# VHH binders against Phosphatidylinositide 4-phosphatase SAC2 (inpp5f), part 9

Target 1, 352 residues: Phosphatidylinositide 4-phosphatase SAC2 (inpp5f), of Danio rerio (Zebrafish) (Brachydanio rerio) (a8e7c5r167to518)
Amino acid sequence: YKIFMDSDSFYYSLTYDLTNTVQRQGELGKSDQPLWKRVDDRFFWNKHMIKDLVDLQAPQVDFWVIPIIQGFVQVEELVVNYNESSDEERSSPETPLQEPTCVDDIHPRFTVALISRRSRHRAGMRYKRRGVDTDGHVANYVETEQLIHVHSHTLSFVQTRGSVPVFWSQAGYRYNPRPRIEKGERETMPYFASHFEKEVETYKKLVIINLVDQNGREKIIGDAYLKQVLLYNNPNLTYVSFDFHEHCRGMKFENVQTLTDAIYDIITDMRWAWVDQAGVICQQEGIFRVNCMDCLDRTNVVQAAIARVIMEQQLKKLGVMPPEQPLPLKCYRIYQVMWANNGDTISRQYAG

## First folded at step 1 (VHH)

Design x1 (framework vhh_7xy4_2)
Fold by ESMFold2-Fast, scan of step 1:
Structure x1 (fold): chain B 352 residues (1-352), chain A 125 residues (1-125)
Amino acid sequence: as target 1 above (352 residues)
Amino acid sequence: QLQLVESGGGLVQPGGSLRLSCAASGFTFSNYAMAWVRQPHGKGLEYIATISSGGGYTYYSDSVKGRFTISRDNAKNTLYLQMNSLKPEDTAMYYCATDYYDESGYEPLYYFDYKGQGTQVTVSS
């Protein structure tokens, strides 16, 4: 694939639909329609260009409009080798090296791609109005897809993030923002329902992972969210609350394992999309919708942890990893860097 | 091998300043968020500050906001902590580490791939 970047945040491809997940592309089937007519409207950042070209009756409009997403794309080729340290850790000009006689062809290889697609709705600064609007769109909405490719197999796992879908706002600056609820439950319900109706139509089932703190200034938003979910009473929604500050206190990332262990059965039951030359083998049954108060690095860390669990299951299913082994250290470090870059890029897009 | 080596600690009077350095090797430094953490004698680790991989974003604990500045030089594979207006309660062993951080302005989630050997800071009259 040829993926181009016009700036640090915009991506396009002449041959691949970056706006649709592997599963949605499969659902659309084989179509004679040009790419721009089949794209997911939520992530079609240059959509307004279409109207102008059609209104002008421009010849060959299909050649003038290439769908552009705003977000993040990174692709890495990884080698599963348990006896190999990081390439950079082994680079030493002072150490005499014999010319290698071994080849990497004996070790399994796989490609990991990470694609984040920012919604064109509610684009704007992180310190402005948050939550859901009267059109049912939420602030800071991003769809993140993790792809694994091995020979003819393509596997995909998708998660979303977005603001808590009630009417709320923040006053103040970077430090100690105090959120406020702008509307009551009755006034909020039509727009809350509109948001989740669209999500259920697209993803079928949603597992909400709420990372808003259970104490202090964030509590008001977490309480409002849970109350609204309970009142809405949709059987396609599962609500999971995780007190991020409480459980990840004391300098330990491994505390996020408390969350992934607690929802391990939910992660496994959700499955993933799997496609080969013969067609669809498996479909993802639902999606995680992860939120903190502004859906930035807390959400990124949790999504990375969930996606890692899925990736390890996928690689073991493909025979790329042994059942009892974790990911090799070199692969794990590259994977962590990919997700850190994803988080930094999304944060930059919402800051300015 | 991934390696982090801290330096720049020492004895300083209250109100004084110190600049800590962390020399990183064995990995692509510019791809990692970096943190400073400290451990007072006989006590647990305390978070100080984080800086994003590109240096565009920083986060500080409330105890050091306005007094400490975290920075990095990706060309030199070096992380820095400028410490001003030092107090006796800043006395600790200081370590650099790889980290994730929370852009929302709250306390970050900590993930240590590796923690260095440390450099001692003592603030005393």
Scores: ipSAE 0.000, ipTM 0.161, lowest interface PAE 17.3, mean pLDDT 75

Design x10 (framework vhh_7xy4_2)
Fold by ESMFold2-Fast, scan of step 1:
Structure x10 (fold): chain B 352 residues (1-352), chain A 122 residues (1-122)
Amino acid sequence: as target 1 above (352 residues)
Amino acid sequence: QLQLVESGGGLVQPGGSLRLSCAASGFTFDDYAMAWVRQPHGKGLEYIATINTGGGSTYYSDSVKGRFTISRDNAKNTLYLQMNSLKPEDTAMYYCATLPEWESYGYDFQHKGQGTQVTVSS
């Protein structure tokens, strides 16, 4: 599949539907209809071109339109090659292996792709009304898919991020302005429910990870969110709160590992999408919906940590990674740079 | 505030050499492992080399092993990349980046500077 970028953060492919996850593409099946009729409308940024063509009396002529997403795409090939110094440490220097046959060695390889799809609904208005609107759309909504490809196997894991789906706002230009709740719980419920009904329809089960500060100015948003989740009382929603700001000062990530360790069973039970030459092997059973009030960096770090746990499980199951050992350090460095690029791109899109 | 300023890039012929420097400020430089990463136009970021806090351990991507050397001077808060036998494929924007301490089951996160352009052409 060939992926192109023709503007800042706009991506397209002539042969691949970038608007749909691997799992949704499988659910849609094969169709004789043009690609643009099968796309996910949430991420179809050039949709207006189709409407304009129809409005100009072009419906008698099938026009093939390449769907364009806004967001992020990066693809990397990684080689599982442990540092030779590790082998020397394990082996006695006095009795080294003789006549190594490392000529033309092939180490296991896998491709990692990261695709973030920004919703076209409520795009670009970071410093105005946030949260949910009366159509049930949330500000700053992004679907992020991590793909692993090995030979004929394609594995996919999807997460979402978005604004806390209550009615809230923050003054536009002032540095660190105090947020406000704009509507009460009763008035909010139809729109909160509308948002989550659509999410449950699309993703089945949601694990909400709330990264807003549990103290200070962000607390009002976190409290409103938790109360609304409890009142909504949907068994398909699981709510997890994690105070990132207080614990992860200086970009040290031991506290993020604490979170992933605490929810390890939830991560594992969610599984992933898996397809091969014969078709669908398994499906992802739910999704993480990660949110913070304003700091996009927190959301990115948490999603990267969860995605890493999934990647390691996938690679172990494929036999690409040893079951009792982490990946080589250089693999994690490339992986972290990919996720850092993702976070930087999304932040630039919301900076205004 | 943490700042990283790269320099030393430019236009060079295939087979030539360049030495990149990164001046670090706003943090305790010798507390951080460091990396050089590059981004060709229209492509994703690729790590090139990493170096531990003391400079005694280094790792290189397969594409640059034997040609590039990463080093650091903690007294001068400066990271270096010596680039030899340059190829057209080395054309990219080059960034230095900070890495937090690595644990057996942890991971690294990177902050990077504005970059310095390296162009290898005849």
Scores: ipSAE 0.000, ipTM 0.162, lowest interface PAE 18.9, mean pLDDT 75

Design x11 (from x7 with R98K L100G Y101S G103W S104Y G105D S106T W107L Y108E P109Y D110F; framework vhh_7xy4_2)
Fold by ESMFold2-Fast, scan of step 1:
Formats: sequence, C-alpha cells, structure tokens
Structure x11 (fold): chain B 352 residues (1-352), chain A 123 residues (1-123)
Amino acid sequence: as target 1 above (352 residues)
Amino acid sequence: QLQLVESGGGLVQPGGSLRLSCAASGFTFDDYAMAWVRQPHGKGLEYIATINTGGGSTYYSDSVKGRFTISRDNAKNTLYLQMNSLKPEDTAMYYCAKEGSYWYDTLEYFDYKGQGTQVTVSS
C-alpha cells in the first residue's frame, strides 16, 4: 500500500484504512464499502467534509474524500545479517572480493511499520487545560500501532497514550508551573468513567502505566489518578505505577529495563494480533495505556521498550530471529531511529 | 560547538590501573547523563558505565562491576573512568558519550561520541 504525507504530519492512503488497526479491520470483516464508511471516527481528521457531502446526498462522495490521519507513519525493511563486521553511521560501498551474487536473498528479512494516530478530539486551539473534558475525551490522545510483516504474515501490537483523565491544569506563563487539580473525586467520576468505559469497549482490558513522578510537583496528579482508579474499581483495569524521576533522566535504559522485566508476564499475556492468508491466528488481549505529565519522551521510551519485547517475541515465533541471541546492531539502530522520529513528531504536534 | 575529548589511555600490564578523562564543551554538561562505551578492534560497541546528571546514580555492565568506577566533576565539565584490575579483554578504544533523547535499551547508539582513547592490556 502507498501512503502519502500531506503537510504537518497528516497521512493518507488511497487503498489502506490508516484509522483502523489490523485487528479492528479484521473485526469489521470483508467489505466492499468505501474507506470513509469503515474508518475509526476518533482518527478521521477530515470527517467534517464527508459529513457535509453525505448530507448533500452526493453520489460520488466515495471518490472525492480520502480519510486523513494526523500523526506519524514510517515503514522500514530490515535484514537479519550477522556477517556485517562494522555498523557505521556512514555506510561505505566496499567490494569484499568474492561476496555471493545476491546476499540479500540469503538473509531473513522483515518489514517494520510504525503508525501513530492522534485523536481529532481536543485538537482545537492553544487553550490548554489538560486531562479529561466533559465529553470524556483526554488531551494528547494517540494510538500507536507497530506492524511486523513477513511474507504472508502480518503481526500487530497496539498501545495508547494520553493525559491523566482527571480535571487538571498547569499555568502556561510561569517557569516550572505547578500543576493543579480542578475538580474533586465525586465531580470527576462521571467523566473518568466515561473515558474508561469507551476504552474498555474498544480494547477490552487496559493496563495503565503511570509515569508521573511520585515526588515533587507531579505527585499531586499521580495521587489523584491512583485514587480515582481505586474508587472506580473496574476489574478490566490494571494499574502499574513506575517511578520515573526527572533527576534520574539519564538512567532511562536501567529504569525502562527494570519496568519491562517487572511486567514481562503482563506483556506476554496480552499477546498480539496475527493474521495470514487463511485469516486470524491470534488476537491482542488488552492494551497498555501509558501516561506522563510533562515529559512526552518518557512515554515514548516506555512504549518503544514494550514494543521491542513484543517484536522480539513475534520474530522468534516466525523463525526470523534466533531464540538465544539478539538482532544485529544495525536492526536496532534503525528501530531506535523509527521510535525517536515517532516521539519527535508527536511532541511537535503538542507544541505547535 | 559540541566537543568531547577523551584522554588517559595507554599500554598497561594485566592487573594494572588507568584513569580515563573526558573534557566536555559546547553544551551544558550538568544537564546530561554521561556514559563510557568501548569498541575492541574489529568488534561492535560495548557498554561500560553510565552516570546521572548529579553523579549520585551509576550503572555498570556485568563485565566491569567492582573493577571500574565512573565519576564526574560538573564544575570542571569532566567525566572520569577509574579502571582497576585490568584484563586483556579490556583492550579497546574507549569513548565518552553524551546521553541521547532515546536510549531505548540500546546502549551502543549515543547522540555524540568523541575521538576515543586507546587502552591496551598486554604483557
């Protein structure tokens, strides 16, 4: 499928539904319906145009409007080649004398695609109240899907991110502004519940990973979140608090590995979507919902680490990756760059 | 202009000690975690040690725990690696590295590396 980029991180495809995950597309079944009739409304950024054309009863609407997402798309083909002696930033063409005619045909290959879909809800003006609104929508909501493709196999793993779904704000005209809770627990509950009822309907089970600092200025938000989760008492929600201190910012690898090791069974039990030519082999059972207050980088790093654990499990299942050794360094470098680009793009969308 | 300049390497006998230094300039040193990584001749990069912005938290690879100590002097914009009980396996080019935005559990890739300083452990 051909995917196009149109200004400031808007993406579309004439043939592929970018608004739906592989699993949601499978749940909708085979359809001869135009793309815009099958899309996920949350990520359908040009929906207003289609609504107006439908109201007009235009017979050619199916040919005039292409669904557009805002977010990020990157696709890379990776080659599992352990014989590369040097992984250099600047690749040099060398003639290693008597290399085989088609080296690329000998080594396993797989495609990695990363798609982030920003919710159209709360995408309005520069007015910045964070958290949940009275419609149950949260600020900075993004669904990120990692796809692995090998021959006829397509595997998908989905995560979400968004603001802590309580009513909170942060002053924009002060250095290091102190966050504030705007409503009490009783006033917040209908909107908190509305948000998670929609999430549970879509994803079935949620594992909440809270990265808000447990000390200092951010603690008030983290405490409010945990209290609201406990009061809500929904058995489809699992709450994980991870103490990601800003003063330990440079120890991200240690902190993230500690988290992924601690939740390894949760990651494995969640599984992933797996389809081939014959149909559905496996479904993802739930989703991680990762949140941070001020540092979008923390959320991106954690999601990347979880997605890497899943990718390695998927590649081992497909026989692309050996069970007892990591991928070649070059593969991880490309993977890291893809996730860095994802994080940078999402951060720019929040700031601009 | 961002600069990292490693020094202190050399030839040392097994069981010996060396102290590596990295002089940093062109960025706010105290705002970034720092790391030491090494590359043996003809092999890939190997992570050695990381230190946080304030110097109070450190992490080491299993191969060097108990033998190497990473430290920093923010007033002098300098990173150090004290290497004790050196082994032939420690022979490598040693690089000073500044933390990147995305370390993503892959310690072989960093935002910036200096020119390196060679450590050779042989009799």
Scores: ipSAE 0.000, ipTM 0.181, lowest interface PAE 14.4, mean pLDDT 75

Design x12 (framework vhh_7xy4_2)
Fold by ESMFold2-Fast, scan of step 1:
Structure x12 (fold): chain B 352 residues (1-352), chain A 121 residues (1-121)
Amino acid sequence: as target 1 above (352 residues)
Amino acid sequence: QLQLVESGGGLVQPGGSLRLSCAASGFTFDDYAMAWVRQPHGKGLEYIATINTGGGSTYYSDSVKGRFTISRDNAKNTLYLQMNSLKPEDTAMYYCARSEIYDSWGHLDVKGQGTQVTVSS
């Protein structure tokens, strides 16, 4: 398959459904229906084109409508090589006869793909209004999927991010804007519930990770969120608060290990999607829903750390990674760049 | 003492460019998010742009998107604002600001004395 990118980080593929996770594609099964009829509506950014073509009685709708997502796609091949190879070894003139294809059984290899899908709902919502709307949609909603591919195996781990689903706002780009709650708990509950009922239907179980600061101006939003979660009292929701300020002072993002260590059992119990040519081997049992007030980098750093823990568990289970040794530093450097690119792209889309 | 010193302002024709600098001292620069804000004569302060500690994430006001670029050099303790396609409406005193330790934008704890930008034919 080929993936193409247009302006504003729109992505499409002629043959692969970028709107659905590996697990959702498996749930839908193989179908004779055109790609655009099988897509996840939340991430189908050119959906209006279907309606327009049908309304205009276009004769070749199925050939002309290619699903487009807005977000991020990056694919990298990583080699598990603990040996330092010099440039001289790679370019030895004493062995001028080289096989065109490398023998890959010397060092394990795997592919990492990172796909972020921005929801079309609330698209174009400005900086002033955040939170949930009367349709139960939240601002800045993004589904991020990390894929590991090795031989016949495809493994997938999915996380979401989005605004705190209460009615809140900040003054529009004024100096020192203070966030405020626009509606009380009783008025908020139907829309809060609508949001999470849809999320539970899609993902079954949610672990909420709240990264809103527990001190200062952000506290009002964090307090409102926790109060709504407690009042809603849904057994499919688990609430985790992490004070990013106290653990990662100065916006330094170095020590998210404190969080991942604290929730290690939750991460492990959630598992991941795993498919091969014979079909589904394992399913992801829930999802992390991560939020931050301004999403400056906290959400991306936390999601990257969780996804790294999952990737290591997946690679150890496949025998690609030793059980008591981390990946080579070169692998982590590529991985960190992928997640940094993801975060930078989403941040620019959030701001613009 | 904690200090932020802006420079690079001046008189420029519409459509021109200016690069503002902010020299930071008295604190660990690479531990803080930084911002640019402006104030036109006789009006309130307006947020322009924010940048995180490492420089990888940025946010812009709608009025300057595509025209202004915020950047930082942590080795030199310096914040920059590259301003392109300047309009008369961009005329203002421009301030460098430090975000509170956990704030990303809009929650500024220190600002400098400013540098004047005047866009006039």
Scores: ipSAE 0.000, ipTM 0.169, lowest interface PAE 16.2, mean pLDDT 75

Design x2 (framework vhh_7xy4_2)
Fold by ESMFold2-Fast, scan of step 1:
Structure x2 (fold): chain B 352 residues (1-352), chain A 124 residues (1-124)
Amino acid sequence: as target 1 above (352 residues)
Amino acid sequence: QLQLVESGGGLVQPGGSLRLSCAASGFTFSNYAMAWVRQPHGKGLEYIATISSGGGYTYYSDSVKGRFTISRDNAKNTLYLQMNSLKPEDTAMYYCAREYYDSSGYEWDAFDIKGQGTQVTVSS
């Protein structure tokens, strides 16, 4: 595939649908429709161009509109080489110059791609009013897909993030502004339900990971969220609360292991999308929906940790990673940089 | 003992420049997002700029966008604000602040101001 970057972290491809996950592309099946008619509307940022061209009765509009996403794309090839020494591989004095190429062919390698798709709904900065709106859309909504490619195999794991879907606000420009609940439970329910009905239709099952602090200023938002989930009573929703402050002070990747260990069975049972040339081997059974109140960095760290667990399971299944040994440190350094770039890019898009 | 010590303020003519510094101690500076806020005499606190823990993300108030630049040096535990094209309305006490997004028990949902600030006065 060939992916192009436009200004302000906009991405497009002439041949690949960046708006749909690998699994959603498979669910849509083979289509002779132009790419823009097959896209996921949530992530179709240049949709206004199509509307204007249709309104003008422009000829052949179907062939000229290329869908653009706003978000993040990074692709890296990683080599599984356990030599942690700064020294290069030591060979016999008789090794010819092309021997290093053969050595690279001996070491397992895989491609990691990370794609984040920002929702066009609730576009722009809204620090004073967050949460859900009257159309069921939430602030800061992003779908993030991690892809692993090895030979003919493509594996995909998808997560979402977004604001807590109640009516709440916080003034970002004032000293000690506290979050406030703007509507009661009964007023909120139609819009909360609208949000999760759309999510369930798209992803089937949701595991909510709530990172809002259990104590202090954020508690009011966390309490409202839990109460609304309980009142909604949808069997397709699983709710998990994690006190990020208590367990992951300083946002260090290793410190989120407490969470990933606690939900390891849920992560494993969710599985991932897996496709080869013969077709679909496996499907992802639901999605994680991760949220925090005001720190996009917390959400990014947690999603990276979950995605790492999945990646290790995928690589072990493919025989690329040994069953009882972690990846080389160099692989994890590249992986951490990819996820850090993702988090920084998303933060910039929502903060201005 | 969390401490934030602002410096670099002073009297400057309209159109001039100043560079503010904030020396942080008592916490792991590289783990926290930082902000600059200001308070004009007799008015409330006004948000100016934020920078992420690693420096990869910055955000500015519309009143200063394009004129001010926030930056940090994690090796020196220091936050900076470069102020260009200063206007009389920029006259205020300037404070650096640590954001408490992962803290239970704190009541700050944007800022924690610990220092005495540094005064910026823009006049002819």
Scores: ipSAE 0.000, ipTM 0.176, lowest interface PAE 14.7, mean pLDDT 74

Design x3 (framework vhh_7xy4_2)
Fold by ESMFold2-Fast, scan of step 1:
Structure x3 (fold): chain B 352 residues (1-352), chain A 124 residues (1-124)
Amino acid sequence: as target 1 above (352 residues)
Amino acid sequence: QLQLVESGGGLVQPGGSLRLSCAASGFTFSNYAMAWVRQPHGKGLEYIATISSGGGYTYYSDSVKGRFTISRDNAKNTLYLQMNSLKPEDTAMYYCAKDIWTYYSGSYLPFDYKGQGTQVTVSS
């Protein structure tokens, strides 16, 4: 499917619903309704056009409204070729005037797509109140889906990120603003619960990965989050706190291995969505909800690490990747660039 | 400028031991996971062992598990491979490799740079 980009990192497709994950599209079933009636409202950025067109009694409104997301889309085709010279782009002797390529039909191939969907709720709120609001929406909410496609197989793994869902704020125009908690636990609980009830309805189980510093300025937010999770006491929530402070300072991300090792069974048990021509083979059983306070870099690094573990498991199951060796270097270079672009794009969208 | 210089290879009898070293420079060694990768004559590269940036986590291929030990000294910017109970099948050029990421990826380690290598020959 062709995917188009408009200004400010808006994306659309005439034939594919970019607002829904593969798993949610399967859950909705087949419908004769046009794309815009089947979309996930959270990510439907041009929703107002439908009301305007209906209110104006515009003819054939279903013909004119294509759903637009804001976020990130990148698609790459990768070749599993362990011959280092064949991984290089180079000129063919038979086609010297063509763009240099090294395409080998005898090697396995797969497509990787990375789609990030920014929530339309609370957009542009970086300089204002963060956290949760009275509608249960959180600031900086993004759903990221990694897709693997091989022949008729489509595999999907989804993660979310967003602000810590308590009432908190920072001064917008001051450098290094100190965060503060705006409401107590009792006042916060209905909105905290509202947020997680909606998340559990959508994703079934949540593994919270809190990357807020456990010391210094950010500690007040981390402490409030943990206390609220404990008071809420929902068995569908698993809370993982990960102290990034000392490791982030030196650009040392070794603690990401500590995290992925500690949650390896959770990653594996969560599984992924898997669809082929016969239907649904497997479903993702839960989601990681990753958060930090100001360092969006931490969230992107952690999500990329988890997504890489999943991709390698998926490719082994498909027989595209050998069980006892990594992918070719060229594959990982492209993958790294995809995740870096994702992180940079999301960071720019939240710049004040 | 990034450099990896391997040493410690040589000829050894089956059942013997060797210790390989890799001197790293031109990057912040303590920020990257490292690997040992080998290539037998006329064959492809084979992953052997990986180690996290701080040395707390290691992973080994099944072919060497229990016989080889990977370690590092971040103060000296040096990676090591202790090889015990060597077999003729261990004969290969051994390369030190740097991870493409600043974090450890678990059982697999993609690398964006490998050194010149050090030859290990196991024969009677």
Scores: ipSAE 0.000, ipTM 0.242, lowest interface PAE 12.9, mean pLDDT 77

Design x4 (framework vhh_7xy4_2)
Fold by ESMFold2-Fast, scan of step 1:
Structure x4 (fold): chain B 352 residues (1-352), chain A 121 residues (1-121)
Amino acid sequence: as target 1 above (352 residues)
Amino acid sequence: QLQLVESGGGLVQPGGSLRLSCAASGFTFSNYAMAWVRQPHGKGLEYIATISSGGGYTYYSDSVKGRFTISRDNAKNTLYLQMNSLKPEDTAMYYCARDWGYEPYSLEDYKGQGTQVTVSS
């Protein structure tokens, strides 16, 4: 399949459903319905633009209606090669005892793809009113899927991000306005519950990772979130708080390993989607829902770190990567650039 | 039910050769990377070799590199380990394993009963 992009980070494909994850495509089964009828409505950005054409129900509609997402798509082919030129950039003292070869076809290759799908609900630049609305939608909701493709195998890991699902706002158009809570817990509960009821229906189990600062002006939002989670008392929700500012001061992203080490069992228990030519091998058992208040960089860094842990497990399980080795440095550099591009694109869509 | 049955072990003199086999059942063998691991008496598990699901890529521990060759026959659901230039320190129980190196799984869930290799004069 081919994937196309326009100037405003809208993406489409003539042959592939960009609105659905690999797992959701499998759950829809072998449908004889045209692509546009099978799409996930949350991410079907051009639905209203083509409403009259779609409503005609004509067979010709199938040739003209192409689902468009807003977000990010990047695809890279990576080579698992620990043998960089012996004279240039060999940082690890662990080396194969066998003489190095320069034949590229002896090194395993895999495709990594990163797809971010921005929800069409609550679309637009920074809202004064953030959080959850009366329909249970949250501001800046994005689903990010990381795909690994090797031979006949396709593996997928999905995460979501979005605003803290309480009624909160920032005062006007001021720079760094102080956040405030607009509704009490009792008034908030029906909409908070509506949001998570939809999330549980779609993803089954949610691990909430709250990156809102536990001190200073953001604390009011973090406190409100925790109180609402406790009152809601849904066994399908797990709440994890991580003080990003304290652990990652000055944007020292290496400290994110503290979080991934702490939740390693949660990450591995969640699993991933895995399909081949014969069908479904494994399913993802839940999702991470990551949130911050103002700094989208925090969310992107945390999601990238979690996705990296999953990718290394997937590559080791496929035998593409040795079980006792980390990801090769060159692969890691490309991977970091891919996730940086994702974060930059989402940030621009949020800011305007 | 996942089942792995190792065979081909035995007593061999230093410098000799053995070929181990592992018959797999209860899962789609061609979808999984496979590994050989060993456990010397009274010691922990030691990684030997891994082969990708399609057989195109292989990895070896430094202790066996150049002496052992891992291979597979997906049509027969069988994994092999050709062991050459055997040394006394290669004496161990040899296990065929799925999911080796994947943290959330116990080796006990993904290994067979093993086959004993003894290298002595």
Scores: ipSAE 0.000, ipTM 0.311, lowest interface PAE 15.8, mean pLDDT 76

Design x5 (framework vhh_7xy4_2)
Fold by ESMFold2-Fast, scan of step 1:
Structure x5 (fold): chain B 352 residues (1-352), chain A 123 residues (1-123)
Amino acid sequence: as target 1 above (352 residues)
Amino acid sequence: QLQLVESGGGLVQPGGSLRLSCAASGFTFSNYAMAWVRQPHGKGLEYIATISSGGGYTYYSDSVKGRFTISRDNAKNTLYLQMNSLKPEDTAMYYCAKGYDFWSGEYDELDYKGQGTQVTVSS
C-alpha cells in the first residue's frame, strides 16, 4: 500500500498495482499471479526489465520486477469540519490566543487519492505530428483515477484524456503555423475506429468532451473530429462540444459549472466503482474522454470539475457529507491544489 | 481606461530578493488571469508566470520555477511577484500583463501590459 517516487514523475509500489484502476483489478480475477503479470501494458513503463531478467535467468524474477508508472500520485486526508474558519474576519478577539491542536474523531473524515497514468505508447514530447497513429494510439494519452477511501469503502472514478484521434499536425511555434489535417475521412477511419474499439472494449461507453475552440484556428480540428464521430456511428459514443474559451474566459474555476450542470444526468448515470471488504458493490459504466488541442490546463480544469461532482455524490451516499450542504471551504482548497498539481505535472511531461 | 502600474524594481545583488507589485484599474481585476513578463535590454519579451482569476492555479516558466512566486489580492486589485535567489540573468524590465484567459491554453498570450519596472541584478 506504500507508494514511492523513483524519479521526478515515476511512481511504484511493492504491493499495489498502480497500472490498473480499482475496477480493472477486480476484473482480473486470481491474485496468486505475480504483480507484473497482472499489469495494464499501456502504463507499464519498465516492461523491458522482464525480458532482461528472463534472458539473464535471474532467480525469483517474479519477486524482482516492480511495475513503474509515469504520471502523478497525491493522497490527502480531509476532515469535514464546518467550525474551522479559514477566514481572518471570523477570528475574533474572543478566540483563544493559543488554540488547541487536537485530533477530532467526532468529525467525518475521508481520504482522496489522485493517480494519473501516462500511456507509454506515443511517449515522445509534443510533436508536430499529433493525433492518432497507424496502430490506433493517440498522443498525450493519460488515464486519471480519483479514489475516495472511508472506513472499509473504496470508491473510484476514472477519466481519460488524449489527442483528437485524426491525423493532424502543427509544425511550428505554439500559434504559428495553423494546425493541418493530414488525411481525409476515409483514410482516417480504420485508425479512428481502431482507437475507439479498444476504448469501448476497455471502458464500455465513452462520453467525448471536445474542448477545441469552435471558432478560429482550432476549429478545423474540432470539425474533423465531429465528422469522424458521425461517420463512425458507434452507439457507445456520445459527443459533447464545449467552447471552453467562451464560457471560462477570464473567469474563476467555478464557471465550469455551466458544463457540469448541462451534463449532470450523464455524470450521474455513469456511476462509479465501489468495493468493500465483501467485494464489488457496483461498477463505473463508461468514462469521459476529454480532449483539447494545445491546452493541457483546459482539460485538467474540466476533469477536476466532473470529478468534484462525482466526489460530492459519493460522499453524500456514504453519509460523510450532508445532502444539502457543500463541503467546508478548506476541503475544496486542498482538493483544488491536488488537481492543480496533477495538471502541472502532466503539462511538464509533454511540454519538455 | 485600463491601467497597470508596476513598482518594486531596483538594484539588487545576486542571491538577493525583490517583491514586485502591480496596481490594476479600469477593468474587473477578479475576472481575469494575470501574468508577469520581462524584457532584457535589447531582447524580446519572455513569459515568467501566470495566475488564474481566483488565484487557485499558477504556472511558471522553467527559468524561474522554485525561485519566483506569483500571487494576487483581488480585494486590492493588486498582482505580486516575489523574486528570490536572483541571478544576473534576471536583469530585465518587468511588466504586469492582463491575460485573455489562463484556461484557454494561451497562458503566454497578452491582452495588455503596463509601463514596467526595472530589475537590475549585479554587484
Scores: ipSAE 0.000, ipTM 0.127, lowest interface PAE 16.8, mean pLDDT 74

